# Ledger of designs, part 268: miniprotein binders against q9h3h3

Target 1, 235 residues: q9h3h3
Amino acid sequence: EDGFTAEHLAAEAMAADMDPWLVFDARTTPATELDAWLAKYPPSQVTRYGDPGSPNSEPVGWIAVYGQGYSPNSGDVQGLQAAWEALQTSGRPITPGTLRQLAITHHVLSGKWLMHLAPGFKLDHAWAGIARAVVEGQLQVAKVSPRAKEGGRQVICVYTDDFTDRLGVLEADSAIRAAGIKCLLTYKPDVYTYLGIYRANRWHLCPTLYESRFQLGGSARGSRVLDRANNVELT
Below, E stands for the ipSAE of ESMFold2; O stands for the ipSAE of OpenDDE; V2 stands for 0.75 times the mean of E and O plus 0.25 times the DockQ between their complexes.

## First folded at step 20 (miniprotein)

Design GT11 (at its last look DockQ between E and O 0.92; V2 from the best seeds 0.00; counts 0 for: SAP 70.133 > 70)
Fold by OpenDDE base, look of step 21:
Structure GT11 (fold): chain B 235 residues (1-235), chain A 103 residues (1-103)
Amino acid sequence: as target 1 above (235 residues)
Amino acid sequence: DPEELKDLLEKLLELIVRAAERALRAIKEGNPDEAKWLIIKARIIAYILIELLDDEEIKRRIERALELLKEALRAIEAGDPKKAEEILREVIEEVRRLIEELK
C-alpha cells in the first residue's frame, strides 16, 4: 500500500460503521432465504450512497451475515483505550507482546481475515461462498463493503473470536479456502484497530499477524499461512 | 503528497464531528450504549490523527478533544447525560474551528 492508503481505508471503514447495514441474521431468518437475499443484494451492485438503479436507495455502510452462534462481544474497549493511554504516558516500551497482553487483560480478542477484490462476479461469488459458510456454521460472522462510486476494490472481513487461538485462526482460513477463495488473505486483530494502529505508527507495530497464500495440491488446508511476527510458516 | 495528507486530515476531522453529533443524538434519544460506541470511534479517529500530524499545536488540540471525549464517556457512566451532551458540544465546536482554520 502506497502513501496513506491504510489510513484512507480506515477512514472509509469508520464512516461505513456509522451508516445502516444490510444484515442477514441466521439466528432469526431461515437459511433457505439466504439465496434470495444474496440475489437481491449482490455486493458488486449495492452502492455505498444509494445511487439510482442500485438495489439500495439509501446509504449502506456494510453488508453482513451473522451465524447462529454469533454473539456480539467486543470486550472492554473503553478500558483498553484507557490502559493504552496510561502506557504511553508511562514511557514504558511498547511491543507486539504488550498489545497482546492488553488485549487479553481487557478481553478484546476478536480479529479478522481480510481480502480485497475488484467489483464483479468474482466478488459476488466469493461473498456468496462466505455467506453460506457463515450460515452453515463454519464461520461466525462476515461483512463486505458496498461498491464505491470510484469502482475501487471491495473488502470482505471474516471474523474469529480469538486472535490468540492459532488453531481457530487457521480453521477460519481453511473454511475461506473451502469456499473457493484463492486471493491473498491478511489477518488483523481488532485491538490494533481500536487503538488506531496502522502501518504508519511511531512504535513500528505491524497490525497484520498472519498472511495466507493459496496453494494448489499442497497442504490439506489449501493454503500456506505465515506468522509475520516470527517469520515462520504455520502450515 | 501534502495535498493528499490535507484531504485525509480534513476527512478524519469531519468524521470526529459526525461521530460526536450522532453520539449527542443517541444520548437525547435515550441510547447511551450507542453513544459510547460512537465516542469510542471518535477516539480511534483522534488516535489516527495524532500519528499523522506534525504540527504540535494541531496535535495538542486533537489531544484535548481526545480527553474531552473520555470525559464524555465518564459522564455517561456516571448517569449524567446533560454533562456528556455539554462536553460533546464543546468537542464539535473545537473540531469545527480546526477544520475552518485548515481550509
Scores: ipSAE 0.878, ipTM 0.945, lowest interface PAE 0.5, mean pLDDT 94
Fold by ESMFold2, look of step 20:
Formats: structure tokens, sequence, C-alpha cells
Structure GT11 (fold): chain B 235 residues (1-235), chain A 103 residues (1-103)
């Protein structure tokens, strides 16, 4: 397996950010229209570049749903980047703790749960459940990548507003599971994204902060959520 | 794998150019907030590039582009879109030269 998989995915995501998005915005669109929108734009059929036979005639970077209370606030990303550059020249050690402190200082606290699924019914069903959870208010905002040519896995991102608020992160995990999603989830704080920190980094940092595994069987269903930075279970 | 790395580096460099060109258009269209975010994206891409590069001269050139992008952000904040455009054109020229040299 190529050691640059994360960096290739990052490049694709950065490109997608700059193309048009297909958005269901619950702040301006009645919730009763959601099912028709989902049927028109299933993520396994929406193509990245507008292939013939697709529901979209133009390129699509992301398919997104915004909840009723969605209020975008990225924090002081410009100041974060400047402080990061100064830190690197200071000679001080760079650790997960220093990244956490930079994020707090600059109020860049958002992050996201990620799941990767192959195109098809499973992906479309998972996305529909997430989209409904967002419109119903259990989640704040989510997006899914469109289908690339010749398939490949697609990603659903479910955002939370504060990665240091463990209860809020766990509540989002719970809402994802309540939508019937049982696959592995990984959580990446946006501070790592805004500083371009992926697997190939000189500090050997792990950008995945939390990992959620759904346990099948037994007497009760539940997530097992691991804090990878501190190597402790949150659940 | 040198060929896989080369392809990735070229893609990242092209994305910096694309972000800078779109920032330039955003400034011309009177949308400085969009331009600011596109410049921030270009800087993110540069951070990714630096971690993939072994050549110190190429790293120095990317670090110069980062400095120019920071100055472009300052020009937008100061309400000087003409200066921001000049800087962005310089970034585009510098990065395009680097793309040709990697081929």
Amino acid sequence: as target 1 above (235 residues)
Amino acid sequence: DPEELKDLLEKLLELIVRAAERALRAIKEGNPDEAKWLIIKARIIAYILIELLDDEEIKRRIERALELLKEALRAIEAGDPKKAEEILREVIEEVRRLIEELK
C-alpha cells in the first residue's frame, strides 16, 4: 500500500473544495423536500466531473447538508498558521499537546468524524441517514464526496464544533450510530487539516484523534471510542 | 516510489497555482473574503508539499511562496487589492517555474 494515500486524498479534497457543491440547506429549504433531494442526488450516482447519465451536468466537489442551526465559524485560521510557523522556528518540541493548545488559542476547534464506503446502496443509505439526522437537528453539518470515475471509496464527513468537548464528539458518534451506521469511524480535528498535517509529517503526529468501533453482538449495542492521543477509551 | 511521489508533488504544485488564480479572480470580482480563504488553502497545500520534499532548494522556494501568500493576506486586510494581485501573480509565476523544473 502506497505511503502517500493520505496525501493523495488530501489533494483530492482540496481540489473538491474549489469546485461547486450540491447543498441541501435546512435553514432555507423545507425539511419535506429532503427525500426528493436525496433521491435526485444519491452520492453513488453524482459524478465528480459531470459524466453523461449523471444527475449532475457540471462538476461537483461535495454534496452537503446544512442543519437548521448551522453557523459556520472556522476561528482564527490565519493566526493559527502564523503561530504554527513561528513555533517551528522556535526549536520547541511539537507534540499533540502543542497542536491542541494552538487550536484552543486560535479558536480553531472544529473537527469531523470520517467514514469510507464503496459506491452503492450501502453508501447511499448511510448518507441518507446522516442527512436526515442533520435536518432533524441531531447533527450540525455533513458532506459526502461524489463518485469518481471507475468507482473507488467515497467519504462522508460529519462535523462537530469542538474536538476538545468530548461529550459533544461522543454525542455525534451516537447520532451517527442511531442512523444505522456500523462501520469504523475516525475523527480528525480541523487544526491538523489547516496546518497540512497528514501521515507524511516530520513530527510523526497522528492526525486521527478519536476512533469509533461499533460492536456487534452481545447484550447491548454500543460504540467503543478510543482517544488515540492519550491511549484511553472514552466509552 | 519516485514516480508516485513526482506525480503527487506536481499535483500539489498545480493546486497551489489553481488556488492562487482563483484568489486573483475573487479579488477582481470584489470578494476579498473568498480570496482570503483561497490563499489560506494555498498555504495548506504548501505545508503538505514541504513535508514531502527532500530537496532543500525546492523547500526554500516553497517557503518563499508561503511568505508571499502571507503578504497577500496582509494586503487584502489593508484594503489594497492591487498589491494582493501583484503578489499572487508572483506566486503563480514562481510555482509554474518550479513545475517545469520538476518535469
Scores: ipSAE 0.882, ipTM 0.947, lowest interface PAE 0.4, mean pLDDT 91
ESMFold2 (binder alone), look of step 20: mean pLDDT 86; pTM 0.863
OpenDDE base, look of step 20: ipSAE 0.873; ipTM 0.944
ESMFold2, look of step 21: ipSAE 0.873; ipTM 0.943
ESMFold2 (binder alone), look of step 21: mean pLDDT 86; pTM 0.862

Design GT12 (at its last look DockQ between E and O 0.89; V2 from the best seeds 0.85)
Fold by OpenDDE base, look of step 20:
Structure GT12 (fold): chain B 235 residues (1-235), chain A 103 residues (1-103)
Amino acid sequence: as target 1 above (235 residues)
Amino acid sequence: DPEELKDLLEKLLELIVRAAERALRAIKEGNPDEAKWLIIKARIIAYILIELLDDEEIKKRVERAMELLKEALRAIEEGDPKKAEEILREVIEEVRRLIEEEK
């Protein structure tokens, strides 16, 4: 990633979070309606600002699917931020372990698998697979960015409830692979996002905990997952 | 690229203003939870800015905005929406001034 790409993407994500979302909620909408909804709002055609001829006339920040078991719980983000600021003032060393402990203490445990795909059929197909996995209960919640005017890559985010639950993180990877996704995946805890920690930070913290690479003919999971903090392969 | 960085900094500052303005509207509409979330987002943007800024004066001004945003959260929690609105207006004015000075 060249220059400030990560920070640019963060800024765009923050902007998108403030705009309306297109949501399919499996808790209130029958699963039988998913295919019609996917056909109506393919992410490659939904535009960020509601361009003429797009399925949406108004700005859309994200397209999201909520599973039946989805419960929105971000934890105590305000308390987390306060503790983080106090920690910086203290001058105590800050490590990945410090961030993990802060996350646990404030119950900010969510994380996400991320994939970047070019707009088009492959993206729409990938999203459809993920959306189905969410509605079927294999995944809890996912979102995809709408098409930007510049035609850049779109991001699919697949969330897990607890980044400290390694098994749960790996299960989500397996579900994503089972949905037919073969691209590179990176896993990022939300605690890093909530503290504004990206690639360029003075503490040299890496916000990516795991990387998943698809392997043809590999193990039952069809991917190799690398623990980046320990530089150890988990699969 | 210094120009690229400048553009990014301006964008981030504008996003703080946008978040604060939307939070102000949310309070007026009787949605304090939405306001809190928007203020938290503004604080996240400020964290990103602080890591990118080399100018200590600008950094201090962003830190002040962060403190004000924290005070706005407290005001909402204390059930004083009018105080929160006042603080948010101050944040908007301070950050807009900063944007104008850096153009």
Scores: ipSAE 0.841, ipTM 0.926, lowest interface PAE 0.5, mean pLDDT 93
Fold by ESMFold2, look of step 20:
Structure GT12 (fold): chain B 235 residues (1-235), chain A 103 residues (1-103)
Amino acid sequence: as target 1 above (235 residues)
Amino acid sequence: DPEELKDLLEKLLELIVRAAERALRAIKEGNPDEAKWLIIKARIIAYILIELLDDEEIKKRVERAMELLKEALRAIEEGDPKKAEEILREVIEEVRRLIEEEK
């Protein structure tokens, strides 16, 4: 109905970034504790603001799992933003290729597969599978939003460290599918997030770089992945 | 829906204030890296906000806040937390005025 769904979700995510997170950190926590942690904090029951009857009494912005090899790597975001502002005043065209080059130049290469699921068993099961994949080393880091309102969809983000490394992005897709997840996945490079580029942007840029659709008995990964920037199927 | 857009704009302005206030606390607590990330977040929120605004006067005021945030980042990098605090207080006050004017 309104054309600002992406911007509303962005605002909610930015608010969540600034609230406390519930984190299982495999770098400091034994893997044997994961199942108990997942049972204590299912994303369908952890509440955004600490509602009565929930497992959390305080606000929670995100529920996250860090893999044993997780090493934070945002790149030169400050320099990225400065170069972006200079580019806008230069009169040069702004295209998806321009954004890709800017991301490469400033080493802002991370990105994420996104999925949106209703609260309930399906969400909790999907999250548990992804969390196990992270702790087991098939994925490096993931997060899931808590329940903000009854019936509203929640988001799982599965990060990769280089959106230009197609093999790495496809390997993450495969690990997500191996966890039994069959819904639509969309991939957004973090460069778009750091530059505040969502649907309402003057350049008509599309921040979704890849889409993944599950296919029963399909290709080697069981999914069909489309590169939207080059309009080519990767699988 | 113009009322939904108005609510979104107000939310984004409030988030800039919240990020700047948390950055101010991070500086006072001796956490300059956290402060820098919060300032970067405030600038991201401002980028989103600018794309939604159609009033050129309000856009220019948001752009001035973004330049102040950039100056605050420089002050932190130069090891001048008092300057960064002064700049952040100015950003907070100006954006709060925008919130009250947008009703």
Scores: ipSAE 0.844, ipTM 0.928, lowest interface PAE 0.6, mean pLDDT 90
ESMFold2 (binder alone), look of step 20: mean pLDDT 86; pTM 0.860

Design GT2 (at its last look DockQ between E and O 0.87; V2 from the best seeds 0.86)
Fold by OpenDDE base, look of step 20:
Structure GT2 (fold): chain B 235 residues (1-235), chain A 102 residues (1-102)
Amino acid sequence: as target 1 above (235 residues)
Amino acid sequence: DPEEVEKLLEKLLKLIERMVRRALEAIERGDKDEVKWLLIKARIILYILKELVTDPELRKKVEEVMEKLRKAIKALEEGNLEEVKKILEEILEEIKELIKEL
């Protein structure tokens, strides 16, 4: 990851959040319509700015699928940010434990598994597997970035409700692997995003808590999950 | 690379400008939730900017914008949309000036 790639990707993600989303909501749409929706809006063909010949004529920020159990709860993000600014002013040491406590105090507990894939059949197939797992209730919510003009990698984000629930994070990894995904996965809590903490920060905080690598013939989960903070394998 | 940093700074400042403009439009529509989330996101961009900026004068200007944004958030929580609008208009002008200085 060269230089400021993480900050560039963050800026692009935040810009995309301002544009319309293509959403399949399993709470209001029958599961039987998912295959038709996936065929209509394959993420490799949906373009970020609605290019001629794409399935979308208007800009699309994200393609998302909401499960039946999905309830949007971001917690007190404004309170979290205020407490973070006060903490910086105090000159107290800032550690991963400090951020964890801030997240708990303000109920900002969401996190996501991230995968980066080149545009094409493998991406569309991966997304279809994830979308089905969300609609079937194995996952709660996922989104994928549309195709950029430059043809760069697209990102799939699979969310969990609580980054402090290690079991829930590992269950989501297992569901992603069961959907046939074999690429590298990284897990990032949203608290790091809300505080503007990326790989190159003054506090040397790592925003990636977990890394999952697919393993042929491994444990029942088919992956090895590494705790990055402690450098310990969890599976 | 200083040139890479400058390009990123410009990108981030232009993104804040867009967010602030959209927040002003959301105020006119009475969409307080959209305003709230735009201010949250603008705050994130300012955190990133503060980490990237090494020039003391530019850093001070970023901190001044952060303080104004804090006041706008407080005014929004109090339901004082006129004050929010006023502060966001001030922030917009400051961001435009910062973009010109790059």
Scores: ipSAE 0.880, ipTM 0.948, lowest interface PAE 0.5, mean pLDDT 93
Fold by ESMFold2, look of step 20:
Structure GT2 (fold): chain B 235 residues (1-235), chain A 102 residues (1-102)
Amino acid sequence: as target 1 above (235 residues)
Amino acid sequence: DPEEVEKLLEKLLKLIERMVRRALEAIERGDKDEVKWLLIKARIILYILKELVTDPELRKKVEEVMEKLRKAIKALEEGNLEEVKKILEEILEEIKELIKEL
């Protein structure tokens, strides 16, 4: 149906990873400079390749904000990949439980909430709210894709440090909602990214671990969160 | 759509080529962490390629690149950057050939 849409997006994201990033780093930059930075680089106007008339003259892969407590730790990804290959030849079943155990064993615990928005005011407003939440300490780190083509959707990624810590993941959802975000959010642990596992995979794994839908009267956290791997509502 | 699959395969192969070239540059600077991360990413792309390729001859070549990448990663863990460079140059040539055969 979608003609490998996830794989195309993954390829574009990995290519973007290799280009320069526009970063507001709260660890080294005063918070009072954030509003000017946001006004200079709205994601709906920053172009992927530095098109004429954009704020950037050079290619930009990502626009990112690092919080004051941001400390990157990806874990033992090489060991994870080796164990994954060994698992496939071992005859053991490949299930969400075995993926979770691989991630725990190799300390590859990070993950991210994702939202997709069309270019324009709504995207720029959502990003600004997320960026402020990061600088204020309610979120740790976020990034947004630049505008790659007219009419294409852009993605905001909000990272958490431990997908097995459900309370921490739900707290990040709550912080996103407090920033005024009402669209659908999906959560993908980074272990799936490092193993190249997408929606249409031969193991029938679900890379979207959680799904969050905004509800005014549905939960204490203002959203309804579904555990997609186990089909269990958490809220 | 076979044309869409071929475009995706070409994208992925060109990404591996770019990653390998940067890893070779990182070796010249002695940046072992950058080499490590570039090889991690190349391995992800190979996982994706293996799932997409239907032609047995192309799949065999993808598996051969994966085996060489495992050897390069082992050499990197042993600190043998000369061996890493040698293997990455071999991978680069194989990737270039795969792109042209599309």
Scores: ipSAE 0.842, ipTM 0.935, lowest interface PAE 0.5, mean pLDDT 90
ESMFold2 (binder alone), look of step 20: mean pLDDT 87; pTM 0.860

Design GT3 (at its last look DockQ between E and O 0.86; V2 from the best seeds 0.86)
Fold by OpenDDE base, look of step 20:
Structure GT3 (fold): chain B 235 residues (1-235), chain A 102 residues (1-102)
Amino acid sequence: as target 1 above (235 residues)
Amino acid sequence: DPEEVEKLLEKLLKLIERMVRRALEAIERGDKDEVKWLLIKARIILYILEELVTDPELRKKVEEVMEKLRKALKALEEGNLEEVKKILEEILEEIKELIKEL
């Protein structure tokens, strides 16, 4: 990963958050319409800026699917940021445990599994599998980045409600693997994003808590999940 | 690479400029929630800038923008939209100046 790639990707993600989203909401739209929606808006063809001949004429920031049980709750992000600034001013040591406690205190507990895929059939197939798992209630919410002009990798984000719930994080990994996805997955809590903490930071904090690798003939889950903080395999 | 850092700094500053402009538009629409989230996101970019910026003068300017952003968020919580607007206009001018100095 070249020096500032993470910060560049973060800037692109934040820019994308300001543009309109293409959303399938299972709370208001029948599940029977999902296949038609997926066919209309394949993520490999939806363009970030609405290029001629794309399914979208206007800019699209994200393509998203919301499950029946999805409730948007980001917690007290403003309070989290204020407490983080106060902590820096205090000169107290900052550890992964400190960030975990800040997240709990301010109810900023969301996190996501991330996968990066090249544009094309494999991406569209992976997205269709994830979207179906969300609509079927195996996952809560997911989003995928549209195609960039440069043809770079697209990211699928699959969210969980609580990064401190190890079982819930592992269940989401299992659901992603059951959808037929075999690529590398990394899990990142949103608290690191809200505090501007990326791979290169003065505190040497790793924003990736878990890594999932697909294993042929492995455990019932079909993946090996590594706790990055403790360097321990969980599965 | 200093050139790579400079390009990233410009990208981040231009992104803050867009967020602040959109927040000013949201104030005129009375959309306080959009203003709040735009300011939260602008704060994230400022945290990234604080990690990237090594020049003492530029660092001081980033800290000044951060302090103004904190005041804007406080004014927003108090429901003082005129004060929020004023501070965001000041931030916008400071960000434009920073972009020109790169």
Scores: ipSAE 0.883, ipTM 0.948, lowest interface PAE 0.4, mean pLDDT 93
Fold by ESMFold2, look of step 20:
Structure GT3 (fold): chain B 235 residues (1-235), chain A 102 residues (1-102)
Amino acid sequence: as target 1 above (235 residues)
Amino acid sequence: DPEEVEKLLEKLLKLIERMVRRALEAIERGDKDEVKWLLIKARIILYILEELVTDPELRKKVEEVMEKLRKALKALEEGNLEEVKKILEEILEEIKELIKEL
């Protein structure tokens, strides 16, 4: 099972995408309603399949908050996938630079900061902080997985529009830290997700582009952010 | 562990089946964007399957599904929904057969 952890998680995430989502949409719902919504649907209590005693009676795939500026734009993913397949048959090398260029060419530029937390107060508190940051406009969109099994870690995803815009990615990291989150964050561009490229891939590509470590007394933003592709600190 | 690989293969194939069934429903509603996104996601799962499958006969069948998926996406781009439906029904039957062979 350890050999296929990423593939199992990917399958579970894609299945979750297809089930109903619980969404607080700041574009249509006043910000004053947020705290009541968070209290009703804490991610440690919302169950993946609608278990007895949970606040949801039906399956929930994701719990999400959309900011006032949220405008979904996945880019030309169909063209990206076609170009990816052509690249593989061309005999040309597959490198991080090649993936970056494919993403730029097809405008598949979104990505996400990821954090993994055990269910309980720490998870619910972290999610509440992220959700407030989204509604207040410091972040644009975030989601959190529901409880799928007792004791299993859940994931919070905080999206950014353009992984090549390092300042924008770093601003999102700063907003996450300002919400009081101190755990390790990893950043994965969506291009890797759309091409099915996970940690144990045959090209030895690193789908984690950035990692952020909380550093009390460190850089001015409270984070040490490493570019994993170039092994260069950004902060 | 061959049993663990088989469980993952079944999980992935059932997810494709669910996506194709929903895409057929979306065709009935005329929702071309939903069809497109479901097929894009099915394509991702096929990329994962291609990494997992070692049996030559099963690998050939996975590639046949991928080829049909490419044709369905092309037909969708051209607006030929009748052809998309035909291809998706073929994919659905092939996926159901692959699941049974597990």
Scores: ipSAE 0.837, ipTM 0.928, lowest interface PAE 0.6, mean pLDDT 90
ESMFold2 (binder alone), look of step 20: mean pLDDT 87; pTM 0.859

Design GT4 (at its last look DockQ between E and O 0.88; V2 from the best seeds 0.86)
Fold by ESMFold2, look of step 20:
Structure GT4 (fold): chain B 235 residues (1-235), chain A 102 residues (1-102)
Amino acid sequence: as target 1 above (235 residues)
Amino acid sequence: DPEEVEKLLEKLLKLIERMVRRALEAIERGDKDEVKWLLIKARIILYILEHLVTDPELRKKVEEVLEKLRKAIKALEEGNLEEVKKILEEILEEIKELIKEL
C-alpha cells in the first residue's frame, strides 16, 4: 500500500478548509429548502476548483449541513498543542491514554465518523440521507468533499461532540445506518487531527478508534462496532 | 520511496506557505480568529513534517520554524498583532527557502 495515503488526504483536507464552503445552515434556513439545495449541489457534481459544466463557478472546499442545535466548540486547541509539546519533552510515555487525558483536559472532545464513496448516485444518495438526518436533529453536523479528480473517492464526515461519550458515538452510528448507509465507517477523534497524528506517526498510535460494519439481522442498529485499540466488539 | 516522501514534504511546505500568506492578509483585516486558526493548522502541518523528515539538517530547520510559530501564537494571545506579523514574515521566508532546497 501507499504508506502516506492518510497524510496526503490530510493535506488535501486542510487545503480544502481554506476555500469557500457550500453550507446549508438549519439555524438560519428553513428545513423545507433542503431538498432543493441538495438537488442544486450534488457532491458528485460540485467540483473542487469550479470546472466547466459543474454547478459551481468558483472553488469549493467542502459541502456542509449544520443542524439546528449545532454549536461550534473546538475547545482549547492552542492549549492542547502547547501541552502536547510539553508532554513530549517530559519523558512521559505517549499512549492512547495520555492523548485521551489531554483531550479531556483541554475540552477538545469532538470526533467524526468517516465514509469513502466513489462519485455517483450512491454518494449523492448517502449524502442526502445524512443531510436530512442532520436537519431533522438525529445528527449535529456533517460535510462531504466535492469531486476533485477522475475516479477518486470522496469523503463524508459526520461529527459527534464527545468521543469519550461512547453512547453518543454509537447513537451517531445508528443514525447513520438509519439513513441507509451500509458501507464501512471509521471513527477518528479530532484530538489526533489537531496533533498531526496519522498513520505514519512515530508512536505507532492508532488514530482510528472504532470501525463500524453494517450487519443484517444481528443487531437492532444493524452494525458491528469494533474498538480498534482493544480489538473488542462493542455490539 | 524517497521521491514520494519528497513530494509530500513539498506539498506540506507549500500548504504552510499558503496558510502564512493568508494569515498575513487576515492581520491586515484585523481578523484575529482567522489568524488563530491558520496558525493552529500550520502547527499541525509542522507536527506532520516532524514525523516525515529523516534528514537531520532539514529536521533542525523544521524545528526552528516551529519555535518561531510558538512565539507568533504567544504574541497573538497577547494581542500583539505587529509582532505576529513580523514573525510570520520571517517564517514565510524560511518556508520559501526550504521549498527551494528540496
Scores: ipSAE 0.849, ipTM 0.933, lowest interface PAE 0.5, mean pLDDT 90
Fold by OpenDDE base, look of step 21:
Structure GT4 (fold): chain B 235 residues (1-235), chain A 102 residues (1-102)
Amino acid sequence: as target 1 above (235 residues)
Amino acid sequence: DPEEVEKLLEKLLKLIERMVRRALEAIERGDKDEVKWLLIKARIILYILEHLVTDPELRKKVEEVLEKLRKAIKALEEGNLEEVKKILEEILEEIKELIKEL
């Protein structure tokens, strides 16, 4: 991603958070209705601004699926931001370890696997697989961006509760691979998002902790997961 | 590309403007939780702006808006919604001025 693409995508994501979401909530809706909902709102056809002929007449920020065990807990994000500003003012060194400790202290531990896919059948099929895995309890929560007017790639986000739980992060990767997804995955903690830390930052912090690459005939997980901070393969 | 940076700055400033307007509306509805989350998101945009802005005058203005936002968050925590409203109105005017200067 060249130049300020990450900051543009962040601005688009934050703008989308302000518009209505299309949500399937497995806590209140029978699992038997999922297939009809997926057919009604395929992410390749749902438009960001409700264009004529789209399944939605009104703007849609995100399409999301909530699992039965989903409980929204963001931790103390305001306290995290205040501590971050105080840290910058102190002139103390800022490291990935510093951010990890801030996240733990303020209980801001959520993170997400990210995948970028072109609009079309492959995207809709990938989303359907993830949505089923969420409703079946293999994943807790996922969302996908609607189609933009100019086209471009759509993003699927699959969340985990704790980016410091390496096993939980790897289990989510395995569930995504079991759903038939073969593209590159990147894992980003939400703490980096809440602090405005993207690829080009003055502290040279990498906001991506893990990469997952699909592997044919390899480990039972169907992927190779790289720890970017240590440059070590975990699988 | 300077033009690309300018477009991104305008996009970010307009997004803050929209968030601040929505927060003012949420105050009138008594929705403190919506206000809290909008202020969190506005703060993220200001962090991005601090990284993108190289002009010293514009950087100073971004820092001033961030300081006012800190005061608004403190007032919200104290339950002083009138003070929150006042500060957000000041932020809104400052953001509008910044957009006109681009």
Scores: ipSAE 0.880, ipTM 0.946, lowest interface PAE 0.4, mean pLDDT 93
ESMFold2 (binder alone), look of step 20: mean pLDDT 87; pTM 0.855
OpenDDE base, look of step 20: ipSAE 0.878; ipTM 0.946
ESMFold2, look of step 21: ipSAE 0.829; ipTM 0.924
ESMFold2 (binder alone), look of step 21: mean pLDDT 86; pTM 0.854

